# Ledger of designs, part 2: VH-VL binders against UPF0179 protein Maeo_1037

Target 1, 145 residues: UPF0179 protein Maeo_1037, of Methanococcus aeolicus (a6uvu3)
Amino acid sequence: MDKRITLIGSKIAKTGNEFIYCGVLEECSECRFKKICHDGLIVGKRYRIVSVRSAKHPCIAYGDGVKVIEVEPSNNFTILIESKKALEGLTLSHSDIQCNNILCKYYNLCHSEGMPEKYKIMELHEKIKCPKGNSLIKATVSTIN

## First folded at step 7 (VH-VL; from a4 with heavy chain V50I S99T)

Design g1
Fold by ESMFold2, look of step 13:
Structure g1 (fold): chain C 145 residues (1-145), chain A 119 residues (1-119), chain B 111 residues (1-111)
Amino acid sequence: as target 1 above (145 residues)
Amino acid sequence: QVQLVQSGAEVKKPGASVKVSCKASGYTFTSYWMNWVRQAPGQGLEWIGIIDPSGGYTWLDQKFKDRVTITVDKSTSTAYMELSSLRSEDTAVYYCARTLDWGEYFDYWGQGTLVTVSS
Amino acid sequence: EIVLTQSPATLSLSPGERATLSCRASQSVDYEGSSYMNWFQQKPGQPPKLLIHDASNRATGVPSRFSGSGSGTDFTLTISSLEPEDFAVYFCQQSYETPYTFGGGTKVEIK
């Protein structure tokens, strides 16, 4: 329903990849692709790539050029949550996992950018062993209002 | 062999609408974008708009935004341009023309469709 | 909107002569090392035919007597030695940004 066309770096332009739209960079304000690249995207919203065109175009923001992609909003994403709170179908209020171990291989799943205030647990996956002893489980969650 | 075949000439009165078709063959229709361009008799060329056939996304010259609709039928590999509220200055040959995607050059053109608007 | 101004409006020449056609854009059409200016030939009753894309690249099947040059705002189409089939109208066209625009044309006619 809410699909649209934009451009992204050619090396990361693959069906299934997701990204968060962060807005127009200042060096892109006079870019020849401005009308197609940035119009209609919402700052802070997550998008999924659903198709990729093969042509590569020069772009000041991407050294290997860009490709035209079709995207759709993505409301489902993967995070780590405390195992004792994890039951499929429950709605939880977001609370930060207290850990600053940036060397942890799970760091990005514990500190997901753009995390909503509330989310619904759609699917539980494997438990992981946190180096700090937290009991965490990988979950697919969806945004709710 | 790539070919773009357009519908036949049309004669219309002011205020009517016209819908021109462009049937593509010899390539994968959804792999290229389709443009519409017109040329009034004895005058230069004027770009109208472009469509990505795979998703139906369109971009139009602002001059035509309120009067032009560009569509495709993927099952017949056919692009359409409909121009409404016709006036005498819309008399022109209307062409479809193919590009790879955004900002590319026109590599193949249809034969043109003459639309005449007269009282 | 980028305005393209072609000169001269008409060019009266004999077969074998060199034709030089000019196109000036109201703003640069260069981006990241490419110039987004194209050239077309049009004969009466026919659609335009692509000659040159991206300032200097000859389209497939276009004779080597046709060449394009220029960058920024100033572009030139050159026909090194006119043949009888080259008497036509020539248009420049920018693909830098929408709306894509065309020059007013240069008519190359036989003297």
Scores: ipSAE 0.230, ipTM 0.709, lowest interface PAE 5.2, mean pLDDT 86
Fold by OpenDDE, look of step 11:
Parts: sequence; C-alpha cells; structure tokens
Structure g1 (fold): chain C 145 residues (1-145), chain A 119 residues (1-119), chain B 111 residues (1-111)
Amino acid sequence: as target 1 above (145 residues)
Amino acid sequence: QVQLVQSGAEVKKPGASVKVSCKASGYTFTSYWMNWVRQAPGQGLEWIGIIDPSGGYTWLDQKFKDRVTITVDKSTSTAYMELSSLRSEDTAVYYCARTLDWGEYFDYWGQGTLVTVSS
Amino acid sequence: EIVLTQSPATLSLSPGERATLSCRASQSVDYEGSSYMNWFQQKPGQPPKLLIHDASNRATGVPSRFSGSGSGTDFTLTISSLEPEDFAVYFCQQSYETPYTFGGGTKVEIK
C-alpha cells in the first residue's frame, strides 16, 4: 500500500482519475498547504486517485478550490506508438514521436510526460489518423519495475 | 495571549457599505487564517469567508462573493471585512475568528461588531 | 453545504444535572479516522467559545465536565454535571468542507 495524501482541484478530484505530478508551482512556494500537497508526491510520476474526501479547501492555484485525495502510483499510461512497434506484450524503450506540431490534438499522447524509460505494451487500441501521416496506434502501456 | 479586537458598532443605511476591522495580537498574524462570521440577532452563526494573511488569498461563501471583500494589513496585523450594498438582513454581529493550520476550528474570536442596517 | 441540525432547541435543566446535546449533519464529516465537528459555547453579548474540536478533543482550559463524542453524522456534546455558568447556547460546527457551517444551537436554560 503505497498510498499518498494530497490535494487537487475539485473539478478533477474523482476516483479513478489519473494525473502526473509536475512539482511545486511558483504560487505554491509560500502556501501553508505546500507540505500536504507536495511532500508525498514525486515529480514526473503518475498517480491514480483512489479516494476523494468531500471536503473543499481554498487554493490559489485552483479557483474552485481543492479536495483531499488519496492516491497511489499508477503504472498504466495511454500513449501513441508507431504501428510497427505495436505488439501486445512487447517491452519498449520510450521515445517521443518525432513531431513538433504542438497544436495537434494528439500531441500529448505522442509526447507523454512522466513516461518511464521502459514500458510493456498491455493493450492496443485504435489506429490514429495522424495529420502528418505517421502510422500510429493508441496503446495502454505499463511501466516495468 | 491571543487577542482579536474589532472595531466599534456601525449604523448604516440600506445600500451603503461598512468596513469592520479586526486587530490581532499575541501570535504570528500570518501563521493563521482569519475568518469572518456573522450572527443576526437571536439567530445562529453564518460563515462569511476566510483569508490567508500571508498572501491575502480569500475564499468567500458563494452568498457573499459579490458584496464582501476581505483584506489584511500585515503591517498592523489587522484583518478587514467590507460589506457593500447593505440591506436590513445584513444587520448582525460580525466576528473575526482565527483558524488553525487547516482552518479546522475557530480557537479565538473577536468581541464582535454590531452592524445595524435601517432606513 | 452541510446542514447541521441540533436538538433539542431548548434544554431546561437544573444545576448538577447531566446535559446531552445532539448535532446531526446532513452528510458524514469523517475522514481518515477523524471527525471534523466542533462545539462552541456562547453567552449573551459574547462571542462563541470553543469547547470541543474534532468531535472529542477539549479545547485548552475547558473543564472536564464537557465532553464530545460521535462520528459520521451524529455527534453529542455532554455536560456531566451542569454548573451555573454552563447555562448558555451551544453550537456545533463542521470543518469538513467549505462553506463551514454551524448548527442552529441548543439553549441550555435553568429549569
């Protein structure tokens, strides 16, 4: 049980939701809630919300306030991979899709933050119609540790 | 010894504004949150909002978002609550109250400020 | 918001008697083994005074005759033996979520 306690925006505080912890924001540096929000999390790691407290607290970063949540590290990621690499059960070293179109709706899936160096393809999903013609497939992957 | 000393009673006409002060002493002002609570005559207590004196960040009950402004002066360790567009139902004793780490409970209160709104 | 209902509205007792005050929340105020319910005493012309925090913890300087209990949605303030100075209004208050809310109060009056 590697569960942690933190706070997150009330609108996204839902059991089952996942997020990547990106570290302390500038506006959080002097926040008295900094400890509870940040001490238990690791930058770059993905977490899954396993429980949500109904309590709502004020937050500078979240205009609608934050809720107390319990989270656990998530090893599952949804990303786009090259079709030629798409094989369930295959272990791959992570590399971003070679594309610099930041306006693409798939950009975050092609350039996923917090991805481990190596992952195993757990499940393949639909092919993605890449505007640049890249042959891509959406996949659920799991970190290997 | 923690003390919260509020400004004196106010009598206002409908539509006017009132600003109540709460001077804190006996503790580090910026280390605790300050709340405002009011109590109409013979009625219960109603939480208005909270402010973090360290950064001035405020959180208000939705009911008061358009009419209440909470501020602090760190140099004088004083919190302020301004209520505009006063109406008769705003007649109440207004309290400042300190909350601990997570605003979990109000451990110290001001003596209260009576605000009377009448034509 | 969480609505707190206190009962009874008025409690008439004599000095030395036991007082039991109830506070019911519209939803649970529990989290991680803690109950975010507080109790206050208020006398005429005075601000509320903190008696109990987190359901069962006496505030500093509060006599031992005051005790709090309960969890979830049901909470109780007990005064084991009423003293003359205990006749006042008592409020419960939840700190589980904003907006923080208070009960309507129970007036403990002398019989």
Scores: ipSAE 0.041, ipTM 0.666, lowest interface PAE 3.4, mean pLDDT 91
Fold by ESMFold2, look of step 7:
Structure g1 (fold): chain C 145 residues (1-145), chain A 119 residues (1-119), chain B 111 residues (1-111)
Amino acid sequence: as target 1 above (145 residues)
Amino acid sequence: QVQLVQSGAEVKKPGASVKVSCKASGYTFTSYWMNWVRQAPGQGLEWIGIIDPSGGYTWLDQKFKDRVTITVDKSTSTAYMELSSLRSEDTAVYYCARTLDWGEYFDYWGQGTLVTVSS
Amino acid sequence: EIVLTQSPATLSLSPGERATLSCRASQSVDYEGSSYMNWFQQKPGQPPKLLIHDASNRATGVPSRFSGSGSGTDFTLTISSLEPEDFAVYFCQQSYETPYTFGGGTKVEIK
């Protein structure tokens, strides 16, 4: 709910990008950024980048440096689900899309990390053209607590 | 081109508060962070804290954490530092100073604001 | 917090002489190939003026007679040939971690 400041690799520091916070890297125990980088983030929680500051800083964890970013918790995710299971307002148990084509442009929407066992469909969007012919629809879903 | 212009000198009694302003011009105010630094007469410099004006996030030296509030007004490109519960040892020149963001060097300074605290 | 110790407290020199000012940090200020030590000049009644950032980089408009060197915990500001306007107080300052701290200063005065 509340926004926070942290750091992320400069190549992925783009407004709208999301990530899962995985905790403090062991290289960061004496990092000059420790008071800004890791405070206020919860391990395993998904965050969305809402703004990016201009400077690029050298960092032991990222070869192309890091940038200061402003993030917010991301309780709503965009994923692909089977069209036959998709009804706005419905709560579903998470099930895997059986596809391992890592070169697919939709791969990350089919294989979103950090999904709970159950989710609620908040909004349905367009159907997509799946290269394998699956009947998939883009949906915004919410975690259920 | 870059200028940081601070408010005028102040004389205060112990227990009062003071609010020093720092008006920025010649650059995009929210693209740089603002620091506050003080210098007691004839003594060295002491960093107080920093603000990210685009989000209003602050980091303060522990010594000032419960007495200092740093804020900005983006519409006037002005940073403020308020120090409460003033004591005689708070007598100093207070400077604003600009950095690009976290851990960067101070490239421009305001002219300083003398705050005198006497009983 | 990181304590910066400057020596000497006072340098009494004549114009044309070389000034060498030292700053020692209580811990290393190095990170990923950079040293986060800065140098400032301050004249009476004026704010500090940045001379050197990140140990050795001369700030915009600073004359080439000013140079910085050092790494880890030991840093040096050198003024190769003192000019009359160089008689002032010089501070080192670390930007490695908060709270950012300053040295006690070295006064360079006319002998």
Scores: ipSAE 0.301, ipTM 0.729, lowest interface PAE 4.4, mean pLDDT 86
Fold by OpenDDE, look of step 7:
Structure g1 (fold): chain C 145 residues (1-145), chain A 119 residues (1-119), chain B 111 residues (1-111)
Amino acid sequence: as target 1 above (145 residues)
Amino acid sequence: QVQLVQSGAEVKKPGASVKVSCKASGYTFTSYWMNWVRQAPGQGLEWIGIIDPSGGYTWLDQKFKDRVTITVDKSTSTAYMELSSLRSEDTAVYYCARTLDWGEYFDYWGQGTLVTVSS
Amino acid sequence: EIVLTQSPATLSLSPGERATLSCRASQSVDYEGSSYMNWFQQKPGQPPKLLIHDASNRATGVPSRFSGSGSGTDFTLTISSLEPEDFAVYFCQQSYETPYTFGGGTKVEIK
């Protein structure tokens, strides 16, 4: 409910989409939109687009231009956690699954960006067959406020 | 036709709060941003802040961040500006003005609301 | 914030004369080929009325005697031939970045 305004590439400016804010780019330094793009966001945090304005604005970083969007911090995440830690209602400190196989289809679930430091397991899903033999389970987790 | 109709004049004491309304008609309320600008007697114009009626997000000038709250009621196509901890320096005509989007120009204005702060 | 300085503060002219109003910005308001400077007319007891947007575009219904020019930091509003109804205060305003700011105004008064 902590709404923010920013700009994002027109092609990905869709309600419901999520993105990780990565900070100010060098090419943004002289941009008239620098403040609206950057001042309200936190580096490394994941945001969900809740609304999109129709007008397109030029952007050096996005060749197709950008649109004004309203965003909220993402509160729910789908991640993989160790099975031994998987208990609905449990609060955990976030830690990535120790694996460096970036080609794994589960890599992003094992190394989810923009995760809060602590979260509560809200729902457990199916177990995942990890190619490396890790005992993992898919879980929906929520930010602890 | 586009119209922005503001609430009537207010007289307040220092320390009090005032809430000015701006009712929009003649266009889709949520398709435009709403701004608030004030003008002290015989002085220039001072931009206060802006709101996106579609989601209610506001951006305020740093000068007003602690005292101004801008809101909207989409059901009535009305924008509001509340200014708290009123001071004599807050005596001014307050205007609502719409913009198409962020970084656009003010094409339509309300008639203004005089807020007088006096002890 | 971007500071806009208008000159002169007061301009005394007669109907039919040419009026030239200046607005200087503390930094450039140009971006991607556009200049984000606007001009407003204000009469006593009335809100500002948009005259020119984006440096040189007349707003809807604005007479052709009004024109805007300039880029970067220096902008000009010109009234080619003053009509009696043109005597008012004129403000420049930048929409380049927040906070949006206005000039101090130029009062065009009858000589």
Scores: ipSAE 0.207, ipTM 0.753, lowest interface PAE 2.4, mean pLDDT 93
Fold by ESMFold2, look of step 8:
Structure g1 (fold): chain C 145 residues (1-145), chain A 119 residues (1-119), chain B 111 residues (1-111)
Amino acid sequence: as target 1 above (145 residues)
Amino acid sequence: QVQLVQSGAEVKKPGASVKVSCKASGYTFTSYWMNWVRQAPGQGLEWIGIIDPSGGYTWLDQKFKDRVTITVDKSTSTAYMELSSLRSEDTAVYYCARTLDWGEYFDYWGQGTLVTVSS
Amino acid sequence: EIVLTQSPATLSLSPGERATLSCRASQSVDYEGSSYMNWFQQKPGQPPKLLIHDASNRATGVPSRFSGSGSGTDFTLTISSLEPEDFAVYFCQQSYETPYTFGGGTKVEIK
């Protein structure tokens, strides 16, 4: 029941892909798909594509059309956290790592989109060498309902 | 060879319910969506609703939402439509009809199931 | 919901004649270069059979004497030269938005 049907651009409609729902585009909100496209999705939440239906539909917002997809909330993802805060099972309040280096190869792990206010550390992985000298460790985390 | 074979005719009294079945063969059942459409004798066609068999997601015409339940049994490749609180105006032939997915055309139809509601 | 109005209600013709059937939608069924209007043939005691999808595309196995045209709100099914098997009722149907709706039908009968 946590799964939903929606539409997404054909180029990114692949099982296993994830996306952040950013809300209804103006050109999509008054189109023939509005009853299926946006119902039940939460703005800012991350979703994983579970399956893709076969038809490609023309859509004004997506030049290569859209496909019907089945999605589920993506509650587990990998981020970087400060090593001193990293203990498996611990619940942390989300805070951004103080770094603006957009060219860093770890940028997306430090600034993971779709994070809730709180998360639980499920598993710790390897430490990484931050170019700015921060002591960071990879962690698999889950969102709290 | 795609076939949609529906259950036999039903005679019901007002207030009863009816459950019509539609057994699909000749294709992968979960790859296409199933619609229900009815036709009163000598009248036009009226769409009732649609189901995505893969996940059981349904969309119904608002006129039916409190009286119709559409379901599937994936293990038997069978779709069902149940209509409750029957009235004489529900007398019609009920069809299942296949679409590829959302907003597509109806390519195959069942043979129809006559439901007669009489006092 | 989108109301489809078909005319005429009955068309009495002989084999070999041209049939022109009209369907008018209460709002446009066009989106991104496609018109979401379909046409069905129905004979007594049979389910509907798809003839034309998306305004002008013949379904598999449908003879070339059947053609669909139109856009926006106004659509036409043409049978260029009626054959004996073409005497039936014809319905238009929109797939633009739910609830999907059908026209009231045009009966094409032998004169």
Scores: ipSAE 0.308, ipTM 0.727, lowest interface PAE 4.5, mean pLDDT 86

Design g1
Fold by OpenDDE, look of step 8:
Structure g1 (fold): chain C 145 residues (1-145), chain A 119 residues (1-119), chain B 111 residues (1-111)
Amino acid sequence: as target 1 above (145 residues)
Amino acid sequence: QVQLVQSGAEVKKPGASVKVSCKASGYTFTSYWMNWVRQAPGQGLEWIGIIDPSGGYTWLDQKFKDRVTITVDKSTSTAYMELSSLRSEDTAVYYCARTLDWGEYFDYWGQGTLVTVSS
Amino acid sequence: EIVLTQSPATLSLSPGERATLSCRASQSVDYEGSSYMNWFQQKPGQPPKLLIHDASNRATGVPSRFSGSGSGTDFTLTISSLEPEDFAVYFCQQSYETPYTFGGGTKVEIK
């Protein structure tokens, strides 16, 4: 796999955790470790932490410091899809569920960041009760290449 | 030649504050990080914190986060360490020490500043 | 934090003798092929002086009789033949992670 080394907040530096890389902060502009933190990552892409090193370093973005981690692009995602599209093995083009209720507990599953343009439905999970009445089902999807 | 020259000895009462200065010369001030380390009489060395003069970013040991402020004046190439709410246990020689970056070694040290806290 | 344990606390030797100082870390200080362990010499009334950085690199101006070795958790400072000016306190220090920490020191005194 295409592993990358970067730094992340100590509190969230755990193997198996995922994050979306959001780019360089203004505060990072003068940081001497800007290259190691940012050059290997793509904005908007989701990464999974595959290993965590013990080293801790100061960081302006993370008050408790950062740890060195190894990451790889995420290949599997858990999202909500329309029930009518829910078929295991089916390849779909990604589209967010149209909803503007940012307070909904399912909002992030309906509007998952870092998603590939196309994915394959690998596994279907439970149907969720959408507060707006949308027929949605939780699914594990995988990036296709 | 690289030199770090610190301010003179201080005598303070408990509860007071002290601000120690460290004037750097002989190198580009903003190209190196500055650390503060203290040493109580007859004791070992204790790292306090670090600052990046280029951006002013400071990172402190958790033990000192509520009482220590580290700053720099780039125009005078001077680093400062201010310790508030002084206690007798804060009596120590305080050193500034240069590092190229975090994870690097302390290659140059100030001469030290004795801070005595007594009632 | 990483705890550094130095031994012995005191080392009594005569000029010309070999000094071997140990520093043990509570966890590995290795990263990307480097060991972030440093050694300092301190004399009374003076700040610490860098002797060795990154486990085995002698600092500029440091005599060749000083050498560092080790990796992971175990490190050694060796003075091949003690000179009168070498009687002092020696500290190990890790820069692997914050907070940076120092060992308790080894006092090398004249027998």
Scores: ipSAE 0.020, ipTM 0.634, lowest interface PAE 5.5, mean pLDDT 91

## First folded at step 8 (VH-VL; from g1 with heavy chain L100R, light chain E32L)

Design j5
Fold by OpenDDE, look of step 10:
Structure j5 (fold): chain C 145 residues (1-145), chain A 119 residues (1-119), chain B 111 residues (1-111)
Amino acid sequence: as target 1 above (145 residues)
Amino acid sequence: QVQLVQSGAEVKKPGASVKVSCKASGYTFTSYWMNWVRQAPGQGLEWIGIIDPSGGYTWLDQKFKDRVTITVDKSTSTAYMELSSLRSEDTAVYYCARTRDWGEYFDYWGQGTLVTVSS
Amino acid sequence: EIVLTQSPATLSLSPGERATLSCRASQSVDYLGSSYMNWFQQKPGQPPKLLIHDASNRATGVPSRFSGSGSGTDFTLTISSLEPEDFAVYFCQQSYETPYTFGGGTKVEIK
């Protein structure tokens, strides 16, 4: 089974939400929830919340407390890819779009975190007008095993 | 009222498997976690594992990871514990116990199921 | 795992007397102002019954003569005046972290 369990801020603990696990914080070292919170997750990986428990627990990192959640690794991503590589059904090795404009509204799509090493293009969407002139297209991609 | 009703006593031979059931009633089954605890005759209590009935997530004591499987049937509000490769040392009363959530106390218990392992 | 040591193993007392049961944890079970120690009563042929949760909170229906105290590693269950029905085995249990563990129990028997 690929299901994992962890804790997340109560305000963002909603089924369907996604997050990227960033690892253990210093303040978590003595936390009673350390095991359940961290042992099943991989740093840098994106997870989708599949269920949320009702009880709230105190947390040093989250002032509003945390909830127990069940998660699965995300297997679908929306990203921008080069138009020349845009073919539905094609398997690609992930690489970020080379751009340093962090203020661009497409920056996160060009530099999506938690991406798998390889993915399959499932669906192509609209072409994106890149301010720098890059020929990009929005795509839904899925993790391949 | 909250009730946890467990299956009847079992007598097994070494190497066999046993599956104990715990039927919950009087509350929303998927809103609480279910624990399994055992107690050898005249001995203390030993926690085996816990399951979230809503998603089926289980967490087991390392001692039991290779031999215990905890499952649920949401349609019947029943939790199960299966212990394989039974040994004489597994002779004990097995309890299911409800907790509100992870890290919470056990507020309701089943009546217990005696599992006797003997050659 | 957190080891819980209960003392004494056996406590012989008469009805009306005060019982003091100790539970010591191998490490602190405190977190952010709360202590995750619970107490159970068990009579022969019955499952454990919750008495105290989170160190000092009496469970629903539990008589006021039962009280819990302590923090960190040292916890105490007190029965102010023993009733005949109080003679049983008492277990402490930590819910601080998995695996959840129980003490060895204290048998409160009639003198």
Scores: ipSAE 0.486, ipTM 0.828, lowest interface PAE 1.3, mean pLDDT 94
Fold by ESMFold2, look of step 10:
Structure j5 (fold): chain C 145 residues (1-145), chain A 119 residues (1-119), chain B 111 residues (1-111)
Amino acid sequence: as target 1 above (145 residues)
Amino acid sequence: QVQLVQSGAEVKKPGASVKVSCKASGYTFTSYWMNWVRQAPGQGLEWIGIIDPSGGYTWLDQKFKDRVTITVDKSTSTAYMELSSLRSEDTAVYYCARTRDWGEYFDYWGQGTLVTVSS
Amino acid sequence: EIVLTQSPATLSLSPGERATLSCRASQSVDYLGSSYMNWFQQKPGQPPKLLIHDASNRATGVPSRFSGSGSGTDFTLTISSLEPEDFAVYFCQQSYETPYTFGGGTKVEIK
């Protein structure tokens, strides 16, 4: 089995959400949840939330607490791509969207870390209104390797 | 109404294995975690381990890591604890006990299962 | 592993008297303003019954004569006026970290 249990902030603990595990935060190094929170996760690897437990626990790293989640490794990414390049089944080379607005609510979808050099478009979703006027569409893509 | 109903008493010889069941009712089985705790005659309580029934993930006290297997059957809302290589010191009442989540308190307990290990 | 030490081992009292039971942890069980110490009652031949969770919160259906207090390493269960049904063994249990551990118990018996 490739699924694991961990904890994540309650605001982002939703089935289907994804995250990249970045390691133990300084604030979490002496946390009572360290064993369940970090064991078995690989730094830099992307995970998808497949289930969420109902209880909310206090955590120094997350002001609104954390919830226990079940995760699995994810080869699929959700990103924003130019709508004119978006066709399901198409394989594209990774191309950065040039935008330096770190406070943009879509920033992480435009600057997905860990993105492979090539990807295949698996599913197209809604178009979004980019604050800079770019014509972007939300897409699920997958690694080819 | 929450109930945890355990299997009946067992008498075993040293070296055997025992598998205790705990059938849950009155709540959504996969929304709560299940623990196993034992109590030797005239002695205190000892936590054995915990399982998340939704995914089958377990954490055990290191003392039991090589002899205990905790499992669930979601379709019957039943948890199991199997203890192998039994010794006379394993004679105890074995309890299942529910927690809402990791690090939570035990709110409901099974009635207990007496396991007696003697030659 | 967190060791819980209860005192006294036995408390001999009459109905109507106040019982004070102590539990000391080998390390703090506090995290972010909460204390992860629980109290249980156990009668012969019965499973434990939750009385107090998280140091001071009474479980559902537990009479108000039971109260819990304390923080850090020192915790107390108080029974303000003993009823005949309260003569039992009481133990504390920490849920701060695995392995979860229990105190050795305090037997409250009729004098």
Scores: ipSAE 0.086, ipTM 0.653, lowest interface PAE 6.3, mean pLDDT 84

